VH-VL binders against Large ribosomal subunit protein uL10m (mRpL10). Designs and how they scored, part 225

Target 1, 224 residues: Large ribosomal subunit protein uL10m (mRpL10), of Drosophila melanogaster (Fruit fly) (q9vpl3)
Amino acid sequence: RGKINIQRPKAPHYERARVVAVTQPKYPELPKAKSCFKTRAERTQQQQENPYNEIIAREVRNWLDHSRLVAFFHLSSITADDIFRVRVQLHKQNLHLKSYGSKIIEQAVKNTRYEAIVPLFHSNHCIVFSPDPEKTAALLRIVRRVPQMVLLGGIVEETMLSRNQLVAYAQMPGLHAVQAQLVQTLSQAPGHLIQQLQAHQNSFVQVLDVHAKNQMNEETPKST

## First folded at step 14 (VH-VL)

Design ha129 (from ha1 with light chain N55W; framework fv_anetumab)
Fold by ESMFold2-Fast, scan of step 14:
Structure ha129 (fold): chain C 224 residues (1-224), chain A 119 residues (1-119), chain B 111 residues (1-111)
Amino acid sequence: as target 1 above (224 residues)
Amino acid sequence: QVELVQSGAEVKKPGESLKISCKGSGYSFTDYWIGWVRQAPGKGLEWMGIIYPGDSDTRYSPSFQGQVTISADKSISTAYLQWSSLKASDTAMYYCARSFLYWGDFDYWGQGTLVTVSS
Amino acid sequence: DIALTQPASVSGSPGQSITISCTGTSSDIGGYNYVHWYQQHPGKAPKLMIYDVSWRPSGVSNRFSGSKSGNTASLTISGLQAEDEADYYCSSYTSYSDPFVFGGGTKLTVL
């Protein structure tokens, strides 16, 4: 992001959000939000016209506007203890884990260049925000060791990247490598990029199935 | 070249205070946790506690909570383990080791500091 | 301290394969893939041999492999060599308040 006043509005909001995030011990509401079984009352409540939803959508837009790194994840069932340890670890690297309802995300990104991400949020999901794109490597190093979180894609410097492109970006040293990755991304047809994001979602379903089987058994030995 | 270098062996009497050190080099010290592991003579490994030098966030094993103090000085890439009053049962080898993740593996270890407490 | 259960000793001959078990509960080994194995020669610091059940750090021989079944993790050493004679410790993540538990250790003797 090359805009002059981006850093000025960001500083107060970022520091405030950071303090709030680090003081939070855990969220009792998160296990409820992660439930696969929603009651009719819960669905109806989520669909109510509520000014609170617009306030949260503005919060999401503010995070998007002030973050140079945004990563999208599928989030499997996870305990309060486990999400707390992940949140703390991410916060050490200036990475902020947030969870929002799919309708709120849709409202936040509607009529933006990022509207194409909405299908990624049909199931349980979470988003990691950071003002520092250099933390992409740290993010991936952490998340590789959290089986409940599976990377779907992200946005770096306002450019949408697939999972493989984020992995490649994380391995690049310095400014010249970043420019090379952005040029590569810009040369892609829009349909091809969307297709890659959807393919990663399908690949994730396969990975999740394997992971679920491994969680139940853990019986397949590694060769050599 | 990643390296953790610990302070030299100590011989103390019960009731004395002690502070031992662990200096990291060859990596970003503030991006890794430093854990402390105790090994009594002829016994196995016991985790004591862990610290994140970047913000001094510290956690202790329930067995060692209140028995020791763990601290770090990020300006000199050094972590510390401290006793206010040593006991004979504190006689052990003390290792520091780094971990990228709070729940992760200890990939590099210091050489160990032998602490002997006897009257 | 609650420790993971390992056999006190195991032995093998050069070229043989041996397996060291590490048994815990559903809240540690059974609940997570955060099982790590450390090798310790007498008078030396421990060395990481396996992390996350089955992964090897750079520089660790592929003769060392790890696996897990239910509440039991296993370290297998193939093609035993004299230099493998050491104490082996397993460890597992347990909870945020008490993240690490170690096994009691296994003395490997190469006869």
Scores: ipSAE 0.794, ipTM 0.910, lowest interface PAE 0.7, mean pLDDT 82

Design ha13 (from ha1 with heavy chain G54S; framework fv_anetumab)
Fold by ESMFold2-Fast, scan of step 14:
Structure ha13 (fold): chain C 224 residues (1-224), chain A 119 residues (1-119), chain B 111 residues (1-111)
Amino acid sequence: as target 1 above (224 residues)
Amino acid sequence: QVELVQSGAEVKKPGESLKISCKGSGYSFTDYWIGWVRQAPGKGLEWMGIIYPSDSDTRYSPSFQGQVTISADKSISTAYLQWSSLKASDTAMYYCARSFLYWGDFDYWGQGTLVTVSS
Amino acid sequence: DIALTQPASVSGSPGQSITISCTGTSSDIGGYNYVHWYQQHPGKAPKLMIYDVSNRPSGVSNRFSGSKSGNTASLTISGLQAEDEADYYCSSYTSYSDPFVFGGGTKLTVL
């Protein structure tokens, strides 16, 4: 998106563990506002118009606009240690795992070409961003071994792809012409958005069913 | 084809330094972790440490922290295991093995380097 | 110390089925589905036979299967053959600071 001031998004690199940060004197911030006696309607309006949410929404839009690969996941309960492990592994492949609330996602994509993704975020979710679409294969290879993360779909080169289309894209052996042709064909047929969202819902249900069955089989191994 | 080739057998005296190597070929070396696994004569497998060659992120088993140094040179697709001062108890077969995931399986193994430390 | 417990030895006859157990705790085998099995012939490097409890790598015979119940994982070899005579090691993920723990190994003898 041209020249803009980018806040918070950093260059992709691994930050080493054990960096100790001690609180330092802060730049003076705005004084605290009164909010105790607001009506239900005023409270709801003030909550929706929170300036902090707009700052985070701009961060989300910046990630979407500057990433050539965006993948959407359902995220089941996971410990802090386990999500850290996954985040570190993904970061080594220039893949950036982010979590944002549904309201912030909706605010970020409202009145944009990405508005169709909002239904994907009705449940617990996370997003992986990358400037490098060639990393789609590495992404899927990593998350295949993380049962808490279930692929819903994504965006490659600004084109919405279903789960099955992302898997197909990842399996291509680096023949850029064939991959580009697949992506361009989808972007020239904008009517795919609703079909892709419905396909994502169906694929998600199937993956959850398989995941549950696999966990049950492992809990009750057969005797010989 | 994927292959991990380790340096040849070593015979050393206590107190000597040693650096053994593990060269990867047939795959993207910087996309895989390289683990080091020790096997003392007649004993089982014990994990020593692991390194990600792209950024040299290294983790050691608590039993080997401070006893060995693991490093990698991504320009020649080679990982290293090094001792500053060998002990007789370091006599063992040393294997390198690759893993795509930090928490994953070792899918390809080197042939092993036998290190014998005796006076 | 051996973190995962395996029987020292198991024996069987050709065509028989045998099972090797691997017992850990709730923080390794019980807490994760990251259990792997390795086969080692005398004088050779280990070979991956099973990963993530029950998955076989390409080229591994379907006679080898894996399972898990609670804190115990099992490797089962059906239609036992002379070539299966080897040492078998289990491994599990445990924590970010110590990601790999091995079992003590099981010597499989055929006849």
Scores: ipSAE 0.786, ipTM 0.904, lowest interface PAE 0.7, mean pLDDT 82

Design ha130 (from ha1 with light chain S91Q; framework fv_anetumab)
Fold by ESMFold2-Fast, scan of step 14:
Structure ha130 (fold): chain C 224 residues (1-224), chain A 119 residues (1-119), chain B 111 residues (1-111)
Amino acid sequence: as target 1 above (224 residues)
Amino acid sequence: QVELVQSGAEVKKPGESLKISCKGSGYSFTDYWIGWVRQAPGKGLEWMGIIYPGDSDTRYSPSFQGQVTISADKSISTAYLQWSSLKASDTAMYYCARSFLYWGDFDYWGQGTLVTVSS
Amino acid sequence: DIALTQPASVSGSPGQSITISCTGTSSDIGGYNYVHWYQQHPGKAPKLMIYDVSNRPSGVSNRFSGSKSGNTASLTISGLQAEDEADYYCQSYTSYSDPFVFGGGTKLTVL
């Protein structure tokens, strides 16, 4: 088990973590009685006014703004060692696995065209970001072999796609011009995407259960 | 289509250095791990180490750490296994094999390089 | 150092079915569905026959199947043919520091 992975640049993570720690203000703890009896509005305002949450929400917006591929996953119980090996494998394909609290995601996407994704993050989740949308096939090939990660949907070239649409996109990586047209075609009825993504909230357990029972580690038709 | 081609058989004396090769073709070499597997005469398969050519991330089994060096040259789609000083106990068949995942299967194998170390 | 346990040899007649076991611990075979099986004919490189417990690669006969129960994985070969005579090795993921652990191998004799 490697605590420090030599596959990662030696300086960036520690320098960033140190900067965040230095800029993180002390969050005052209220007497427990007051905290327990706070109204929803008071709790929401305190979280919105927490500079730590805003800093992380800004980081999430930066990832969303600079990533041409964003994939959303339900994350079942997984050990720290196992998520680490998955993160390392994804990083080799320029795929960046991140975990953020649902409140931080809500703050990050508030007043953006992606605000509708907030319900996807009510349960345990993670997000994979990449500047390279051609890595969608590699992403799906990797996570197919990680039963704890269940694909919910994503965003490719600023277009919201359901799980099935992302799978279809991944099967067409070698056709470039046709692939660009496919993304547009798959997006012709964007209102239906929200229903599909929200339905996956309710059926992700069923999808995971079927996958576990069938031990389906089938690759999508090879496009490489 | 997908092929791993290894260098030819070697006959060496104890104390000599050796570098054997494994050339990949028919796929994106930098997107797969290349593992090295040893098979002593009449014995089973034993993993030695693995390299990701895209970033040269190299991992060794505990038994082979410090005994061999694994490297790769992505410009010519070739991985290498090398010894600074061979021992008679290094006599074995050496296979290279590719894996898409660090926890995955070896889906394609090289034909093997027989290394014989004797005086 | 944790080798997976396989029987040294198994035998069967043409047309029969045989099973080869591969036994580990709860931290390898019992803890993951990352068990793979390889076939090796004399003088040749190993060939992947089964990956992730029960999945068959393209080009591998459907006579080969895999399963797992607790800490033991099994390779089953039905309708035995002469060309099935080979050594069979199991492999399992164990940990980040030792991701590729092989079994000791099983020699299958046909006839």
Scores: ipSAE 0.809, ipTM 0.919, lowest interface PAE 0.7, mean pLDDT 82

Design ha131 (from ha1 with light chain S91A; framework fv_anetumab)
Fold by ESMFold2-Fast, scan of step 14:
Structure ha131 (fold): chain C 224 residues (1-224), chain A 119 residues (1-119), chain B 111 residues (1-111)
Amino acid sequence: as target 1 above (224 residues)
Amino acid sequence: QVELVQSGAEVKKPGESLKISCKGSGYSFTDYWIGWVRQAPGKGLEWMGIIYPGDSDTRYSPSFQGQVTISADKSISTAYLQWSSLKASDTAMYYCARSFLYWGDFDYWGQGTLVTVSS
Amino acid sequence: DIALTQPASVSGSPGQSITISCTGTSSDIGGYNYVHWYQQHPGKAPKLMIYDVSNRPSGVSNRFSGSKSGNTASLTISGLQAEDEADYYCASYTSYSDPFVFGGGTKLTVL
């Protein structure tokens, strides 16, 4: 009636319909459904095999990619209440304390220039991330008074630094641009004329800044 | 050069409200906690509470929870201690002091604000 | 509320050494190395003398030293001088919810 009857369309007589069905090519719709089913099953199996480790490894890569300061620590036994206290204090300074398993870190840094950090994580550890490299001094000032956390090294402006180099970086006064150049100098990157000239200018600026601050401090505390 | 300057002495009657201040100078105000310490006449030091001006995170001593309000205005580097209704027992010297760490020492102290509540 | 226990008073003569004790529990002094000492002269604000058990701030005389054994911290003043006459308070970190507790204070008399 008036509308197309898809359930029971008016078809040729049974004898004719049988001949027509045998002689016409048929599009494979079942293989499409089975292919889709296999794709879903394969996707589900992949997610189940590594649902935790791969997701967390991606989180670690995201932190590394979006942080201009990354510091690595050995972590001695510490209570949940104490690590919470430290985490809150660090967060006040835009410093984010994270802990990840060694296998997850290895997975996260595989095929990156940071693959060399893997040996640092064979014992109990934690990492502090920040988008702000100027917070390195604040980080070290906080951690000096957390005996359970021992600085191993870090990454500043994508440059790997040892413990001593991070301490030196934290003690240098200066602007963000000057700090970036000093990081390159402290890492002992191969000498280049431009870098050497910039390092000389930055050293001169640092000397002037320190001298100005010392002169100001000498003149500041006085009474009448 | 680091200095905490507190507001002047106050004389009030029971039931009156009061807000005293502590202004920091010579340092980054939002990078340090400000604690409030009370000292009743002839008595020892008693911690009241602490605030981080950068985000106004505030913690009170159990003895002072609900008795006072601590606040800060980071735009003028000033912390406040406030009472809605003073009692005679609130008569004391009130000190503000700064600490870099939540669990740390108070390295610089204000000169103190004497609050006298008479009935 | 329980404060840290200090002797009410101690006394000494110029040039001598004295020690002020500060006793708490395993949840404060015994559990952490976050013990601080403050000096208060009459009518003045307190001044930090020792932080984290044994560290001196810049400008504090080396005659002042701090130590800790178990649940008891100690402030020692050597070569006692008249200007050392003051009240001394210990303080300790306790917990995240209630971070500070002060001692009752010790009055030091010199001479």
Scores: ipSAE 0.810, ipTM 0.920, lowest interface PAE 0.7, mean pLDDT 82

Design ha132 (from ha1 with light chain S91G; framework fv_anetumab)
Fold by ESMFold2-Fast, scan of step 14:
Structure ha132 (fold): chain C 224 residues (1-224), chain A 119 residues (1-119), chain B 111 residues (1-111)
Amino acid sequence: as target 1 above (224 residues)
Amino acid sequence: QVELVQSGAEVKKPGESLKISCKGSGYSFTDYWIGWVRQAPGKGLEWMGIIYPGDSDTRYSPSFQGQVTISADKSISTAYLQWSSLKASDTAMYYCARSFLYWGDFDYWGQGTLVTVSS
Amino acid sequence: DIALTQPASVSGSPGQSITISCTGTSSDIGGYNYVHWYQQHPGKAPKLMIYDVSNRPSGVSNRFSGSKSGNTASLTISGLQAEDEADYYCGSYTSYSDPFVFGGGTKLTVL
């Protein structure tokens, strides 16, 4: 194996090899290395164009387009029995827990307003969908007691929210125009929202306190 | 103000049927599970079963499966526990309690219904 | 037929700390952080004192605390008071088909 003659017989061979290379027709499929690379690339491309994957990607787009609440979670190791228990509980509140492969999600959101969510799915994940954004409080109340599910963020009324912003949203009163404006504020300045929520809570408590005092004192003085 | 109010004490003979009630108020009745817990005289707590009033999804303890029926009427925020044929061993205090989660704690309890079965 | 094991009785004097144990299996207490403690005074309904091992509901004194190690959960009552004299029950989630099991109960006497 290291016993080879170095008599340089390649001087005429080298010159002839150059001539042959220049005159030989180009065949993209002929070189083994390029054929193997092309086959590998074709396999990857064929996997992305799988009809089954496109059907599931359309399902994901349908869920995204028809859900007013979408929440993204990291999912730690969990038994089939435990995830079933959680899925049933969520379903009672019109919350739909779904799991999709990262490539399917990427295919579903490509060239859409949801494309920014792709990095969230680089690890084990699940998504909860609901047509009802009022169920955000119920969702968080359930998931706080499922340690395997870690909230990453979500979309409420087409607005992307972080974990802290979703928690703050869940503490708001019911649906109205002020909530829509506060959701916009949540996406811009989370600290500002906390102050607004505290002011709102104080106003609500004050209204209840005044109402209670007025009922007690308005009725009793009339009985004298 | 969350409250669970149970029906009054019952005195029955073996073989008779009975239906006791648990009425919830001050909260969304269809968003919470209602569990039934038995306590025989001088004994500890025994879980009997649980129901979700929103869709009547019901689970029973193996010890009580086929022995009792749990139901709910969401229009009047009331859950029920019933026997087709009572036995002397059914003599106990019966509590209803609510839980937000299927795997969760019972945070509010009814006052209890005493059922006495004797001949 | 008790799945969770509690001591039948425990006693202490006012101002002392006492601990009540609740022992199960890897399929209930050891498998989940869904252990709850209930206080029951004679002739009264149970009252939730601790949920999910160590959390206190609003209105429950901070003298009550919970913990878990392996298959055993513990309820600790510090600064013991006469009003603490009651029966204490642990309860745990176990499975989807049979979600709840209670301990046999522990009678706390304040001497």
Scores: ipSAE 0.794, ipTM 0.909, lowest interface PAE 0.7, mean pLDDT 82

Design ha133 (from ha1 with light chain S92T; framework fv_anetumab)
Fold by ESMFold2-Fast, scan of step 14:
Structure ha133 (fold): chain C 224 residues (1-224), chain A 119 residues (1-119), chain B 111 residues (1-111)
Amino acid sequence: as target 1 above (224 residues)
Amino acid sequence: QVELVQSGAEVKKPGESLKISCKGSGYSFTDYWIGWVRQAPGKGLEWMGIIYPGDSDTRYSPSFQGQVTISADKSISTAYLQWSSLKASDTAMYYCARSFLYWGDFDYWGQGTLVTVSS
Amino acid sequence: DIALTQPASVSGSPGQSITISCTGTSSDIGGYNYVHWYQQHPGKAPKLMIYDVSNRPSGVSNRFSGSKSGNTASLTISGLQAEDEADYYCSTYTSYSDPFVFGGGTKLTVL
């Protein structure tokens, strides 16, 4: 099945005036002076001005101030499609995956109680926020099936926890008194905790490199 | 403890509507995806679609988009698969199964609902 | 067409080991470790036997094991028993639009 299209035959004789009118340049009709536009590069440069960074830094501070669970991850190379499915799955559990530049994070937390986290963001990273600390178990259950995301540590109820301490917290959702005692018992001086978390990050990156070598074919962008 | 219980077998005529059910128990129903899998007589397993009962986010296989509707009622921990107008080719066993992850395994399955569409 | 290729049938005798293959592409089996295996006895619902290539759920016999090499995943059943006679299906994640793709199935006959 198909529709029959009658082909328009070329007219055997054209009016010369009509042909000339169609092809004649009409410069006075073009709004040339009113069609000024900025180049893509100029638009991109303006986006990088100080006001943009201040707005995003404020957003980061708001997430930190209003989240009772904050988890920090090293993020290995991952496709846009793969990070999208992870973001959607996390969102189902009221877990919000965010990525910010290290300079923006530094600007957001400078002179605040959160300043100790800055060293965690020297490499590729992402952060998961939630107002609900009992979602820590769901977070870990999801992320264990995402090899590109490596847990570095987190903040629960304003207390810094290492990876192992966060795992222990996830296994004991309970009475407020028990939860407070656990968080207090597991916490330690921020300097020692941060140093330990950075060491684990470096070790895991080496392990991932070995696994990548042993797997058949490496991920490539899905550009044919 | 975890259990998915499906509605009983159905015998229908072409053009009739049908809604079959899958009731979850023994777990947090709103924290798991419910998928529907079709198996034609003597054939293999074929994924039809999936729903997250917590927010009713529903995804369909390209082969079944527009041919069936998947829904859920979280107040009674029940997911549904429905047809507005059945065809003889819809004759099959239909399974529901739960998955924690959108890219994960189906760890618990319902017993299946046989749908026969004839004459 | 089916994206994942399994042999239509495989057979073995009690006490033997058999292997069922599941072959895809570098974008599915080769690209992810999200390969799962299901066992289905006639007239019954499928049962998860292996998840994420090689992991066994609680209650599944250690006679069942999974592996992957390149674009091919394998289910191995050691110490074959009469009760193992069933259809076996592999499944993998491929993309956001097609997260659950099944193989054509393999009928295991215990002779």
Scores: ipSAE 0.795, ipTM 0.909, lowest interface PAE 0.7, mean pLDDT 82

Design ha134 (from ha1 with light chain Y93W; framework fv_anetumab)
Fold by ESMFold2-Fast, scan of step 14:
Structure ha134 (fold): chain C 224 residues (1-224), chain A 119 residues (1-119), chain B 111 residues (1-111)
Amino acid sequence: as target 1 above (224 residues)
Amino acid sequence: QVELVQSGAEVKKPGESLKISCKGSGYSFTDYWIGWVRQAPGKGLEWMGIIYPGDSDTRYSPSFQGQVTISADKSISTAYLQWSSLKASDTAMYYCARSFLYWGDFDYWGQGTLVTVSS
Amino acid sequence: DIALTQPASVSGSPGQSITISCTGTSSDIGGYNYVHWYQQHPGKAPKLMIYDVSNRPSGVSNRFSGSKSGNTASLTISGLQAEDEADYYCSSWTSYSDPFVFGGGTKLTVL
């Protein structure tokens, strides 16, 4: 699925990407939570003024269109080095960790079958993509050892699944055809998907509220 | 069902080459890292290096970089540890062990290969 | 390279509880929850007893427990049995370039 591009060697593109990253306009990095000195509204406004927003939205649509597994996570405070470590391990399993602003995701999924995911992105988030739905078990095995990432739900074989349904899917062995049938069976459970997605969104607000209160209650001597 | 089976004990002279093996079975070999751990007689555990057989990504501890070569053949689910020229100080028990995560635990270990290097 | 500090030996009587410490720095034990404990009987390969500070693999007795406070991780064995007599090693994640460091090992003697 074009994830390995023989036409463009890794080393030259890595060096070029690093040079581009160094020369690109940078937002001040926070020594702790990435968003602590900037409100979500301020960050969203800065992203809207970025001329690359439409290009990034098209990138998101391409990932959604070419992935048979998409998993959504709440992302708590985590260092750049630690998220890089997680990204590398996920990549070994053909799992691709991406982070996009909520407005960009909204633009990407507007008027598509995936529009229902927009409420999941009202807080800090990241997404994992894969063309291989058999990697759901590997994904959950990796993420259970990364407490900063909290699974919200996902899409498997174009079917929206809650957190519990994704966990159930991951525990089932099988061939692609059998797994597709299992996804269909799990998704037929009435009255649970919307309720569970709403509950996860509410849990994010509570987690962020607790996190904010904990940061407010932290004294400077303990922060040092 | 999961097991790692290592090659038999070796007795070598300084300057000789050696390649020992670790064969995995009962699991997806290309989905786990294989680490090599050394234990000199009466001493503790020392991490030497690790390989991901799926793409042959190999990392060495600073102490063993350039001293040994780690490789894997995914067609036969076997990882290797090799020396171009053995030294008496290479006398040790050598273990292979698997880890699902690069930063994770070693949940299954081979039985060990005793390498004795003496004149 | 051994970066983590363990006592060379500990001892206890059958039925007693003992604790083995493993001390590192803020860049390993203090910075992460990736501390693992291994048991090694003479002439045998190590066996994973505890992973990620306090989690037990399937098949490991609940008499074994792990904890961490600051830069020190601890393995506690309750209800000591003769079969617990072994060497115990801690390990920790450190960095991407050198991911594993082991402790020097602790010999547990059951008297």
Scores: ipSAE 0.676, ipTM 0.832, lowest interface PAE 1.0, mean pLDDT 81

